VH-VL binders against q6auk5. Designs and how they scored, part 1

All scores and structures are predictions.

Target 1, 158 residues: q6auk5
Amino acid sequence: RGTAGRRRLQVVVAMSSSAPPPPPGSVQKSEEEWEAILSPEQFRILRLKGTEYPGTGEYDKLFAEGVYECAGCGTPLYKSSTKFNSGCGWPAFYEGFPGAIARTPDPDGRRIEITCAACGGHLGHVFKGEGFNTPTDERHCVNSISLKFIPASEDSKL
Structure headers, positions and changes below count from the first letter of each chain, unless a header shows other numbers; antibody chains are not in Kabat numbers.
F, E and O are the ipSAE of ESMFold2-Fast, ESMFold2 and OpenDDE, as the mean of both directions, binder to target and target to binder. V2 is 0.75 times the mean of E and O plus 0.25 times the DockQ between their complexes.
[cut] marks letters that were taken out.

## First folded at step 1 (VH-VL; framework fv_ucenprubart)

Design U1
Fold by ESMFold2-Fast, scan of step 1:
Structure U1 (fold): chain C 158 residues (1-158), chain A 122 residues (1-122), chain B 108 residues (1-108)
Amino acid sequence: as target 1 above (158 residues)
Amino acid sequence: QVQLVQSGAEVKKPGASVKVSCKASGYTFTSSYYMAWVRQAPGQGLEWMGLINPSGGSTWYAQKFQGRVTMTRDTSTSTVYMELSSLRSEDTAVYYCARDYYGSGSYPFDYWGQGTLVTVSS
Amino acid sequence: EIVLTQSPDFQSVTPKEKVTITCQASQSIGSSLLWYQQKPDQSPKLLIKYASQSFSGVPSRFSGSGSGTDFTLTINSLEAEDAATYYCHQSSSLPPYTFGGGTKVEIK
């Protein structure tokens, strides 16, 4: 409902992968604004907390050097160097950029949802203590549709 | 160190109810773990019955047992209970409790109780 | 409900031989597949979590592999103490969690 008045502050940011992430909640748009800029599948996953089918995501098997940004707001979320093969059927990362990933327990209490801290876009879930040989012992299991991969332009910038 | 100790064997008539207990020790009962109930009829495989969150008391049941099974917990004694009503001869089985680690994406049942044999006979 | 189909139902194996057990899911479950060992008159014990990760204290001869719908448990060199029934278990969908029918492994 576009005539209902302002429910949220509207903030549009342009970010480089080397900049610090925007403050939590700094990117806010109405439901109609998100529908206008996102594809139907991106809207389903980022705004309605959908899940893509395992093994079908664009980034499930990609290990090129670069940065993964939020598909909704462009905030840098993960370095390619933190991506690992967990075998889950979704891209997996062992840590995000500082302050970029928000954590919220699911209503059932079983899983911890991860979202883009800047815009609230749904990414997936984080799991801990699974025994992967990573620095954090965490697995961020993320929908490819929630991400936009930006290839490295040169090594000195990452 | 982690132990799940179940109540003793029960013999019941068809139509009766049985309540099996599972007492947990060696970890924080209300943190990071759910408790599952799994049964096994003589010579048969494992059958999942349901799951309880000891912290909030939330439960999930397999459809086959919906309406007949009730899972509860007592946080003061670190004990979970599984009550099955309207017993049939087909309910004769060993009933297990198993700890469910929800910090892992695969939700492994990492420790199991010793099992409780419930025999239903006329 | 996700159905798990195990093969074979029964296998009699000479000591030191390789044992392969398969578990097939009726729909994709990613890597949310677990393997358990159950010896006669004992409770099941966790062997493999998340399709391929060994649980603490499990001998290195046990390994898991696969993703999606097709999973395998391998015992590289069977020991006498490995005579047991093995079960796969999916935790991708709740409710219900489901188990495979089991594979009984005996020593010749």
Scores: ipSAE 0.007, ipTM 0.546, lowest interface PAE 10.6, mean pLDDT 85

